# Miniprotein binders against q9h3h3: the designs that were tried, part 228

Target 1, 235 residues: q9h3h3
Amino acid sequence: EDGFTAEHLAAEAMAADMDPWLVFDARTTPATELDAWLAKYPPSQVTRYGDPGSPNSEPVGWIAVYGQGYSPNSGDVQGLQAAWEALQTSGRPITPGTLRQLAITHHVLSGKWLMHLAPGFKLDHAWAGIARAVVEGQLQVAKVSPRAKEGGRQVICVYTDDFTDRLGVLEADSAIRAAGIKCLLTYKPDVYTYLGIYRANRWHLCPTLYESRFQLGGSARGSRVLDRANNVELT

## First folded at step 18 (miniprotein)

Design hN52
Fold by OpenDDE base, second read of step 19:
Structure hN52 (fold): chain B 235 residues (1-235), chain A 82 residues (1-82)
Amino acid sequence: as target 1 above (235 residues)
Amino acid sequence: SETIEVTVTEETSPEEVAEEIVKALEEGAEKVRLTAYGREAIERALYAIIIVAKRLGYRITVTIEKRTEDGKTKTIYTISLE
């Protein structure tokens, strides 16, 4: 994949982050309204640009659900960026450990489990399960991309507060699995997104820290989680 | 470091914005700030940057900042285009 294509997709993703969001906020909206909201705005039907006949008449960047414990804190992203620029200029080696330390120093610790699904019933069902888990307090916040014109895969993002907290990351995986999701999950820290670290970057950094595979009849968690950086199974 | 500011409106084409960016860089600007209000302007700004990156063939660092209600700017993304 041409580095340009990855950058283009990143720019589109950033543009989507700036478009209006369809949000269910459990802090202000009764949980009893969730089912009606999910029925009104199924992700497979919500269109990115508000196409005629879609549930949305206006462009939508994301569909999101906020849990009761959700607190938007992105840390010091500006300081992180400045430190990253200085590090690049220094010519010092850049490792996953370096990025982890930068993230800790600047309190940019959020990360997300990612799943990619084709538009349709399976996506909507998965999203409904995640949304319930968020409203029930098993997860903090999640979002799903709307349907694109090209009919590509939609992504569900399930956030955790701290990518350095392995237990928290694993608990989120367990909650996702408990919601009935069986697809492959990858975990990406937000710091990698903020610093523009994508696949095939010049530092050979893997932007995915963890991979979760569904396992039938195995551990109580229903998944095997692989630490991609160390190539070690955590479960 | 001289920062040149370019305002992107809904009436400005991505190509026109790209030309302004290139001109600013050719004039010796170290940084070009694009200010865009609204979805369409933001999208146009982003596409303009992509156009510039392709044309110039050298590394461009793109920083996306959100202006808060209190007038502060918050960096939300950084991308390096090569």
Scores: ipSAE 0.165, ipTM 0.642, lowest interface PAE 1.6, mean pLDDT 85
Fold by ESMFold2-Fast, scan of step 18:
Structure hN52 (fold): chain B 235 residues (1-235), chain A 82 residues (1-82)
Amino acid sequence: as target 1 above (235 residues)
Amino acid sequence: SETIEVTVTEETSPEEVAEEIVKALEEGAEKVRLTAYGREAIERALYAIIIVAKRLGYRITVTIEKRTEDGKTKTIYTISLE
């Protein structure tokens, strides 16, 4: 916890989604322009609310790269939110299983691998690797947060289409590792984000399904992946 | 105005390339051209450019060209001050 309530974190997430984004869209932009775009908008220097001394004078919610095959599918978020309100008023226990079922029913299946890094060269280096993997077709889509506070960590999000597809989630992890990423990764379904379920939530739920750690001296796979819910090592 | 040529390989330090770029631009070079062959070299060239723009605070324009020589497709980044 970083001194914020779940409500405050949800409000910040909504504001970022509504503010303008800096997007490299490989569906409409030649891949040869990526390097110039990355040099112009290093995430450690792009400020959340704009600053004359930064690459942006206006607010930026997210910095994103869309792959050539990217096809947005957020599912029925409105139906999900209505069902969530009904679940809360029903008195029924709120568990990972009930949330998974709500997500399936409303087709809100996307999820993301998260990495949190301090502003600096390591963040910019990691983001460049992820962005290149997206443009080259090894990953589908990714975003990185702008710099909001001095010294505060920023987050890189690498999305997959279906959090219930374990193999797809693991393939994304492998692609992230192949891109040179060596930091801790955690995987969170977007259903938790849409419902405002973060660490220290009032329902005592763990929004993280998987954890990936870089494996030094490992053979074929560059990481060790743990199923956090069942405490089972998958690799 | 001169153009400074730099070859980036899979063993080249991005930090050192960034320092070469900055030195050339500060000494009045119009352009610095990075030539890279292969994914690892291209990534290192890109990281050097990010260092120049982010850590060192330069506002730069980067143009990207691919050139095929002897069956090898090289990526060329040409860097200039905005």
Scores: ipSAE 0.000, ipTM 0.055, lowest interface PAE 27.7, mean pLDDT 80

Design hN53
Fold by OpenDDE base, second read of step 19:
Structure hN53 (fold): chain B 235 residues (1-235), chain A 82 residues (1-82)
Amino acid sequence: as target 1 above (235 residues)
Amino acid sequence: SETIEVTVTEETSPEEVAEEIVKALEEGAEKVRLTAYGREAIERALEAIVIVAKRLGYRITVTIEKRTEDGKTKTIYTISLE
């Protein structure tokens, strides 16, 4: 398995945030243009650095789709980081509840469903389904990583506005499943990314709050969602 | 200096690296170049870049160069203010 830890992938994702994005913005672009845009920029062919013969000549950090209701609000990330540094210095216990409270206090509430897929038709098809769901207003915003030169899995991120809103998180899972996605999904709050909380962190915090597994003939949602912090099935 | 060089090691804190980058850019450096050898250092460098991006309101450009040196993956991140 390509030896990039979740941390390396997170870090690459963050570096990719700084390169140009290929964006379909449904607020300014007619929905009728989505299919042509998807055909022009299939994520399995868009290369991270604009390789010869790729649809992109320049580096691309992410391919993204913005829905009609999308409003970028990152909250007070600087205040969050300062409070986090102060908390670490204080020697106080750090719990998932502590992070939740920090996130609420600083209004850093965004989170994302993550899926990892190999480059190819399945990825492009999954992305097209997600992009359509965003443009149709079932989802707010999504992004997919471009193809790396070294290969490896690409990640699709589907955002929700509030990781503390369980219903909103579950609704997004349902919309992803309705788009035909059957792979494992994990939900990660952005606050965990902002504070550098990855797998096997020194505080033993699980950076994944929810896990969704596809289930045939199961609940009306077509998935089982596990609250990993409490080890409780929500669906 | 037009370009500040920072070497990221497995022992280097991402927060410390981020502070050095922010300081360098605020002091008028045009570019900060991070060099990371190996997976752990690369991860730390990337975490540092994220901290910097947040502190500076995402007004940074990051270029990435990957090299192989002495059997290790070397990654060079060049950070500049837009």
Scores: ipSAE 0.011, ipTM 0.272, lowest interface PAE 9.7, mean pLDDT 84
Fold by ESMFold2-Fast, scan of step 18:
Structure hN53 (fold): chain B 235 residues (1-235), chain A 82 residues (1-82)
Amino acid sequence: as target 1 above (235 residues)
Amino acid sequence: SETIEVTVTEETSPEEVAEEIVKALEEGAEKVRLTAYGREAIERALEAIVIVAKRLGYRITVTIEKRTEDGKTKTIYTISLE
């Protein structure tokens, strides 16, 4: 079952990556155009496979916003995959530390904060807040899934450059909270996505590194961030 | 300094593009950029990248970017030696 579930999720992710994206690229588009773009493409209305009644007639894999300073760096994904196959063939224990070292060796360092929301006003409002934070420079890049199934939740992904940079991960959390986001957030390194580490994986690894829960506290609003592997609160 | 630009289509031979990429990188090009439109072109580009990685002993770094121009989404793969 773990293999079946992971295979299905990987196939869906690959299809979304290959299909067209709706992109607001702040490197080439004036920030003043963002509000009109957000009104034209609310994620609760954009359909995964196109619909004459929706904003899109063609398939859309992701809706994305790139910040003005965004510079993609995917690392050596091919080397990572080869090393992963060798590791599995070797029979050596597969642990969070082993995966972290593999990611560092192959420069596959990006990761993302995830939030899952039902289609509707709250999703669209959350996405608008994140998109503005990206265009204004508080976040680097973000994407949101289109509506694929009636009643199914959609995901907003907010990326950071280096999952091993704890301060950078926490700064992104703070920026997300400053944008008005109050829902549960979880942080997943892209190396886990590339290697198929999902909830019920065969190695019994926690698929996320951090969890952020909103709280009101003192004179400043903030969040409680938990290191899931070590069960230690960071804030 | 030198960037080699290659457009990949559904008609592109992955083997031929892989040969071009390997030659360019071994001769000192800083990076090779592949641009692909649509699923079939992306599949060809990914096949070429796998061939390049194997030939160069997995010493490559690949950067992946999606951009929309004139309502058409393109996928850009930038390949360099580590």
Scores: ipSAE 0.334, ipTM 0.718, lowest interface PAE 3.3, mean pLDDT 85

Design hN54
Fold by ESMFold2-Fast, scan of step 18:
Structure hN54 (fold): chain B 235 residues (1-235), chain A 82 residues (1-82)
Amino acid sequence: as target 1 above (235 residues)
Amino acid sequence: SETIEVTVTEETSPEEVAEEIVKALEEGAEKVRLTAYGREAIERALEAILIVAKRLGYRITVTIEKRTEDGKTKTIYTISLE
């Protein structure tokens, strides 16, 4: 049963990655154009497959903003996948530690803070805040899902380049909070996404490494961040 | 060195794309670049590549990249003989 949900999520993610993206690329586009772009493509109105009255006539997999200094490095995903097949057939335990080791060996280090929001003004406002933080240099890159035909929550993903760099992960959380985001955030390394580690995975692994909760009591970051693998608070 | 550009759409025949790939490579092109926008075009490009590699038996190297142009991404397959 659990495997069916994980398979559905993996297929959905692959399809979105294959379809075209709408991108504001701050490396080639002046920051002054961002507000007009955000008004043209609010994520609550951009449809996954292009509906009448939406801003898009064609399918859209993701809506993304790239920062001025953003330099993507996916690492050796091919080598990671080969090593993953070998690990599964080896009889060795599949744990967060073995996946971390695999990711480091193949330089598949990126990860992301995730937030899930219902379609509407609050989603569009949250996305606009994140997009401005990216273009202004407080965050590196972010993307948001378009509105699905079935409805349901949309996801904003805010990427960092190295999930093993705790300072970088925490700095991204601080920037997200500074943008006015108060909802629950969870952090997932991209290696888990490439290997199909979702909530309902066969190995019963927690699909996230970090969790951030907004704190009214006034931490310096405006949030409490928990390292879920070690069960310790970082802030 | 010559690269031949081929645009794949949701209406393009995979068999015709496979023939274009083979013809270009046989006529001395170093690379053939397939540009596909959207899922259906991507599926047709992949089917053409499979025709060249599996049905026609050519040994080819394929590299895949996404490129952002005019605020949208497109998928590019670059094909060369091994």
Scores: ipSAE 0.013, ipTM 0.437, lowest interface PAE 7.9, mean pLDDT 83

Design hN55
Fold by ESMFold2-Fast, scan of step 18:
Structure hN55 (fold): chain B 235 residues (1-235), chain A 82 residues (1-82)
Amino acid sequence: as target 1 above (235 residues)
Amino acid sequence: SETIEVTVTEETSPEEVAEEIVKALEEGAEKVRLTAYGREAIERALEAIFIVAKRLGYRITVTIEKRTEDGKTKTIYTISLE
């Protein structure tokens, strides 16, 4: 059932975080090396568990680009998990507001814009655009999943520092659109990821906070952004 | 300003690393950085962090970073008092 599927997704996420990553770190690597790195590791060809025919012979959990100003801050994840267990055993309702307050209390504030694309040229082109925006300072950090054994869709994640900073979330969306991205985007706070809030979760929570749709010619930002919980258009 | 560096391997005792973290922070270090290569080393680093936060009760902020150099990925845990 749904609970079983959510456990499987959480296990996959944990495995990817523990496996090796391929990282282009703009804090220590000249920007001139990015194009060669992107050519060496196109996400449509990098395999999750390694393959003799791919660029990698060993497992790769994520392919990532860190911007020059990147300063990682995961917050107090241990305290967040303890508070989450206490909340679940308290019998109190689990709501978006309660999760938001847990995240603020424990400084787990980062979040990400997600885009899902099939393996191929369009994925590799989209990732190259995002990676260049990160190295040029228009975005802070991004990662893309490697190719699954089954050949399903891959995900590009573009991070922001604070999901409660609506303006910052919208500025990241604008930068993604400026990079040429036209597909549907959804925004998920990392607190939801840490606590296992995925599609069809047992608490019936919407797994994302915002949705961005590309619009030709009508918007100065290039998109319309919707607050999913309140059904309010922000742009 | 003072950062204490600790390398965690598949042979490292999590209890000993937890003691090193606590001692460094109590003696005024701004942060303690754990570097781990490979799954077993990462598991030991995470267990040390668990001991500090859950069993010893310290309020800590943990920052997690992955770096790849010459084909090897290392995981860096940077620990500070809240």
Scores: ipSAE 0.278, ipTM 0.679, lowest interface PAE 3.7, mean pLDDT 85
Fold by OpenDDE base, second read of step 19:
Structure hN55 (fold): chain B 235 residues (1-235), chain A 82 residues (1-82)
Amino acid sequence: as target 1 above (235 residues)
Amino acid sequence: SETIEVTVTEETSPEEVAEEIVKALEEGAEKVRLTAYGREAIERALEAIFIVAKRLGYRITVTIEKRTEDGKTKTIYTISLE
């Protein structure tokens, strides 16, 4: 995947963030209604633009589930971007450590586990598992992309509050695995998205901090997590 | 004007488009409609929208319409303040 494709996908994701969301909010909706909501809005059938015959008549950017402990906090994204522009202008070296420090300084600490799945039963099943884990309080918040007209893979994003908290990141991986997800997971901080750091960027920064691979009978977590920045296995 | 129309081309700077959008909204436009033809223009439009969202503290709503015209993908973004 060239940098252009990654940028395009990121831009589409950002545009989707601005379209209406289908949300199940566990803070206001009884958990007993989750199954009916999942049945009404299966991600494989919800269409991005509200195609005829889809469960949605209007465009949908994301399908999301909010846990009871979910509190939206994006931090100081504007300050982060200003600092990033100043840093670029300074000609100073840019490292993963630099980005980490910027993120901490501006409290832009959210990150997400990503999984890409083809539309269909496996996607809907995976999403249902994640949604339950969110409603049950094992995860804080998750979203899934609707079906695109052109087809292609849909993405499930499972968020953590702090990408610098390794334990929290690993706990989320464990919860995802416990939900029955066996595919490859990649973890990306939101700060990288906000700063436009994609694959094949000019700074040679890897936007993926962690990679999780499912493992049968191995660790108690059911996965091996690789720190991509240091090329070290954490589990 | 209730709706401001902006056409995004392959040569259009995302920053310039973003400034136009912000200006229009701040001047009381209810909506700004971006029209982008082709992949490059779409990407530029999306980048512009991102800049706008950042500038306005994400207090914007964006609706997207996709069409095919003359063998090219046409995308229309309608931006409004919350």
Scores: ipSAE 0.017, ipTM 0.345, lowest interface PAE 6.6, mean pLDDT 85

Design hN56
Fold by ESMFold2-Fast, scan of step 18:
Structure hN56 (fold): chain B 235 residues (1-235), chain A 82 residues (1-82)
Amino acid sequence: as target 1 above (235 residues)
Amino acid sequence: SETIEVTVTEETSPEEVAEEIVKALEEGAEKVRLTAYGREAIERALEAIMIVAKRLGYRITVTIEKRTEDGKTKTIYTISLE
């Protein structure tokens, strides 16, 4: 099952990437239009494959907000994939450090904070908070999944440019908390996604680098952040 | 010397797109850019690329990107001879 689950997740990710996205692009759209856009496309109501009864009649892969300074850079993904095939063939140990080295060499540096929420008002409210933080410049880019036909939780992804920049990752966490988000957050580098490394992988790698938990009162940062690789609390 | 733009829709024939790609490249275009919005259009663009590469035997390089236009993303395939 583990292998099947990983293949299924990869197929779903590719399908979502190929389907159209609904985008609020702050580089070309006035910030004053955001509230109307959020009301038109609440993620709890936007359906993955379209429905005449929803805001969309056509498939939607992701709902995204691009900040004014957003400049996409996926790095050399082709070179990364070729190097990964060579690594697997070489018999060398496959470790978090080796993957980090491949990511740096090929400039595949982006990563994301993930939060999973059930469809409903709390998801829509959380997304609105994140979207406003992006448009106001406190975060750079974010996306949220549409509602799946089978139901289940939806995911909000908040991206950072460089997963090796710990301070930048922590600053994004602080901005998410300042936006009113109280749920569990986990941080995953995109290199794991491009290489198809999910929760159930044969190399027993943990694709999650950091975990953030909301802390009630008394915390200046609003959260406790754990480094999952070293099992060390950072805040 | 220039880029030829081709819009692929759910109504576009993959064979006709493949013919247009080949004609443009043979007439000296540096690149052919296919723009597709939606799943059916993307499938037709990919089928046209496969016709050019596999059935017609051309050696081509394809780059893929997503662009945002009017609040929606579109997929762009840029094709050039190796």
Scores: ipSAE 0.014, ipTM 0.473, lowest interface PAE 6.8, mean pLDDT 84

Design hN57
Fold by ESMFold2-Fast, scan of step 18:
Structure hN57 (fold): chain B 235 residues (1-235), chain A 82 residues (1-82)
Amino acid sequence: as target 1 above (235 residues)
Amino acid sequence: SETIEVTVTEETSPEEVAEEIVKALEEGAEKVRLTAYGREAIERALEAIAIVAKRLGYRITVTIEKRTEDGKTKTIYTISLE
């Protein structure tokens, strides 16, 4: 158990969620303003803790775009956490199926496609493509991390409403690929995030349900999607 | 029938907010809504909620909402008696 690393990452993630977000909300903002907003807040230049030389003078936890149909629904996270504690003390097996059932029972169904990119033009271009897809209605909501002081890769998260809806998850992957994204994508249900299940967890659960790799060489931009839980190719 | 609105800032005393919440609920308010902008304000709001839970001796329901205003998020905590 690497207590320091786990504690540091958890604290940093919580701090980012608590700090203010920069948001383009398509429910209340005309789509025509998106390009100016993207130019004002390129993720490679927005700093995590603020800098007079950056677009932000104050801390920014996330940069987000909300689609016109976006309706936040985290489900019953409190009930989920209580049921999780009961499950751990019950002696019942902790498996992907048991977690799926807990998520369904408590309506904690959202999940996200993740991509990690180095700061720079490629990140900003990828984010702009994703943001336009959200505002145009092909994706529902997305966010990107700001630039950390230490450097390192930034993450783009593209959310879907229901991780149990395989077709919806695959449609989001297709929309991401249509936006010009060619890097590796991994899909994680938010239930794993709420329960603190990361790589190297005690139950040996794979926190990633799906993995998407760009198909090389074709004129059509497609992907190969792997169901990592069952080790089965879906496309 | 009444919802009491409270803005929490980095200058706000958690103890004073807790007293305001307790008084409002004891005087018949159905809900108390705390609005916080930024990490320091959120920490103070959470501390006030913890004080309220201990002082009231009852179970409270806290709902959390993130809202966007002028392109930035703020966090809203809505407190009611279970």
Scores: ipSAE 0.203, ipTM 0.624, lowest interface PAE 4.2, mean pLDDT 84
Fold by OpenDDE base, second read of step 19:
Structure hN57 (fold): chain B 235 residues (1-235), chain A 82 residues (1-82)
Amino acid sequence: as target 1 above (235 residues)
Amino acid sequence: SETIEVTVTEETSPEEVAEEIVKALEEGAEKVRLTAYGREAIERALEAIAIVAKRLGYRITVTIEKRTEDGKTKTIYTISLE
């Protein structure tokens, strides 16, 4: 039973990270070119392996947009992984607080709002809204998965620099909502991805720290954000 | 212990699928197998699994199998309680 474990999904994500990316970099490319780039590479049509008739002839791991303030900093991921292995071997209890402390210690603080959308107009429209928000400086960086041959939802990831900064996480949610996105959002720290903490992990850790639900006529933010660890509404 | 099979289609709501999974597991099914054909069904299956994991407090194991049958790729999600 070749069950693709959470490890296989991680391996697939890592493989996608190693394939070429289609990137719009606002630091080097004029914002006026964004619309033409979006029209050339709509994520619903960009294929993972460069299928015949797709906008891409070569494999694409991700489609990404980098904002003017984007600075790639992954922290000490190797040190984080080593500390995680040592912690597992120690038999000490593993809590969300433990993971937070590991992330802080190794400066692996990035996190992302995730939205899953079916291929099509809604996805492409959502991506265009996010891409514009990134280029306009409302968001720092975002990526979207290409269309898989087997189909499946495409994921848009909108990053924040620090998952421990609640205000920054909430500001990103507000910017996503302002871009016209109404679907469910979940926020996942990258540390959880690097450590292979998925749904149904043996430590019973929830890999999602926050959930955002769109609300009409609600607070100025247009969403309700739930802290899943504490079961407390933030917004 | 009985494996319950659920076929996820493009028309099946994730919420309905999640309710079926939870019901099956609560009724003592050892495993629930979701079969999804094509992208939209896979998306719905994953969303259903997410709902289930939330309801059951992440006490579930999910295995994924990809199979090609008759030139069509299907994805099989097997859900069990830990």
Scores: ipSAE 0.000, ipTM 0.226, lowest interface PAE 13.0, mean pLDDT 83

Design hN58
Fold by OpenDDE base, second read of step 19:
Structure hN58 (fold): chain B 235 residues (1-235), chain A 82 residues (1-82)
Amino acid sequence: as target 1 above (235 residues)
Amino acid sequence: SETIEVTVTEETSPEEVAEEIVKALEEGAEKVRLTAYGREAIERALEAIYIVAKRLGYRITVTIEKRTEDGKTKTIYTISLE
């Protein structure tokens, strides 16, 4: 994918965060209503701008599901950004370790597994599996992008509370695989998004910390996870 | 003014754009429209929007329009308060 496309999609995703969300909140809504909600708002049919004939009449930024244990905590994003600006001005070397330390210091620790799927049955099925896993407490929170007018792939984001908790990241991968997802997954910390670190950035930082590939047999997780920063396969 | 226009360029920092947006909204603008030409400006505009959203602490609505002008891609972001 063209670097322009990746950054543009990231930018559109940030803008979508500001539009209304379709949310199933398991903290306030009985789990028995999930199937009806999924049937009403299949992500392949929900349109970004509420096109005629879509399930939504108004613009939708994201479709999301919140688990019972979900607590929104973004940390000190403003302090993080200020520290990042100061760091850039200092001319000090910027490394993945630097970003990790900034994230820890400002408690901006959230990250997400990402999967990209074409609109259609496979996307809706994948989303339903993820949504169930969230409602059942295997995952904390997930969101999926609505269908764009121009088409293209939709993204499912499955969040973890701490990208520095390697075990938690791996557990989320396992839960995604257990939900029947077989596509490539990439894990990105939110700190990279907040600091505008995209593909082919001037610091040569890889915004993807982990990649997960589905594996038939062998591992209990049903996947192989690669640590991209260290180029090490995680077992 | 009902709508404030802000042009984002590759030379404009996201923080500066964010300050302009916040100022406009605090001064009673109902909408702020960002115009960005090209990749770098688009990225900066979106980063600015994110900064604004975090700074304000309340929900904003962002609409996106894409246009082609003089062979260049133009993206228009319209920010409004909920």
Scores: ipSAE 0.000, ipTM 0.211, lowest interface PAE 11.2, mean pLDDT 85
Fold by ESMFold2-Fast, scan of step 18:
Structure hN58 (fold): chain B 235 residues (1-235), chain A 82 residues (1-82)
Amino acid sequence: as target 1 above (235 residues)
Amino acid sequence: SETIEVTVTEETSPEEVAEEIVKALEEGAEKVRLTAYGREAIERALEAIYIVAKRLGYRITVTIEKRTEDGKTKTIYTISLE
């Protein structure tokens, strides 16, 4: 039964990816236009399916900012999904190492730092900070979910090109902290998202690879990063 | 070496796109790239890919990419023979 819930969640995520996005693309838009764009589309006010009285009358799946150097590369997601189905029917162990190998084989290497915030000023302020870091070149690309009608927390996703590049993952964390973000962050490789690995998965896999906690004093870094699978601090 | 570009809209016939894909691949194109804006166009692109792979029996690899143009997200499906 939990598998059906994860399937429904994956379908909802797929719908958001297929619906229109509101995009600030720094590759084609001057950086001077960012502040006006952020004021026009605060994520706490943009509605998922459109609403008279919100900034949008039509559905919006994601609000995104692309950096000047952003080069999209999704890898072979369809081949990954076919190989995953074959792995499941093979009876072979499903482990973080096996999923890492599938991701490498099919070039599905991107990943993201996730932060979940309630709709409101703190979300909008956090998103503005992240968006500026993207446009200024400290981060590559980011997106934030619109407001769902049922309420609940919204998510900001900050992407890196290669989840196997630990230095790059840590540099993104540092840039997020430098933007003023103090909440809990977790890092999820896109391979887990495509394969439907969430909190209550049937393989008992940790749904994220890294966890970042803000640290006031002590560490020279603005955060303490933990490799969740190995219980190793990455400092 | 050659990539054939096909734009898919909400008015595009999936059967005709499937025929274009097959013709291009059989004539030696390395890749066929479908570009779709919006859900209806994406559904038609996916139906064309389904026809090529499942009804016509071709073994193809499909990769997916998101790009922006004039503030809109477009979805690009790149198709090649296995």
Scores: ipSAE 0.037, ipTM 0.483, lowest interface PAE 6.0, mean pLDDT 82

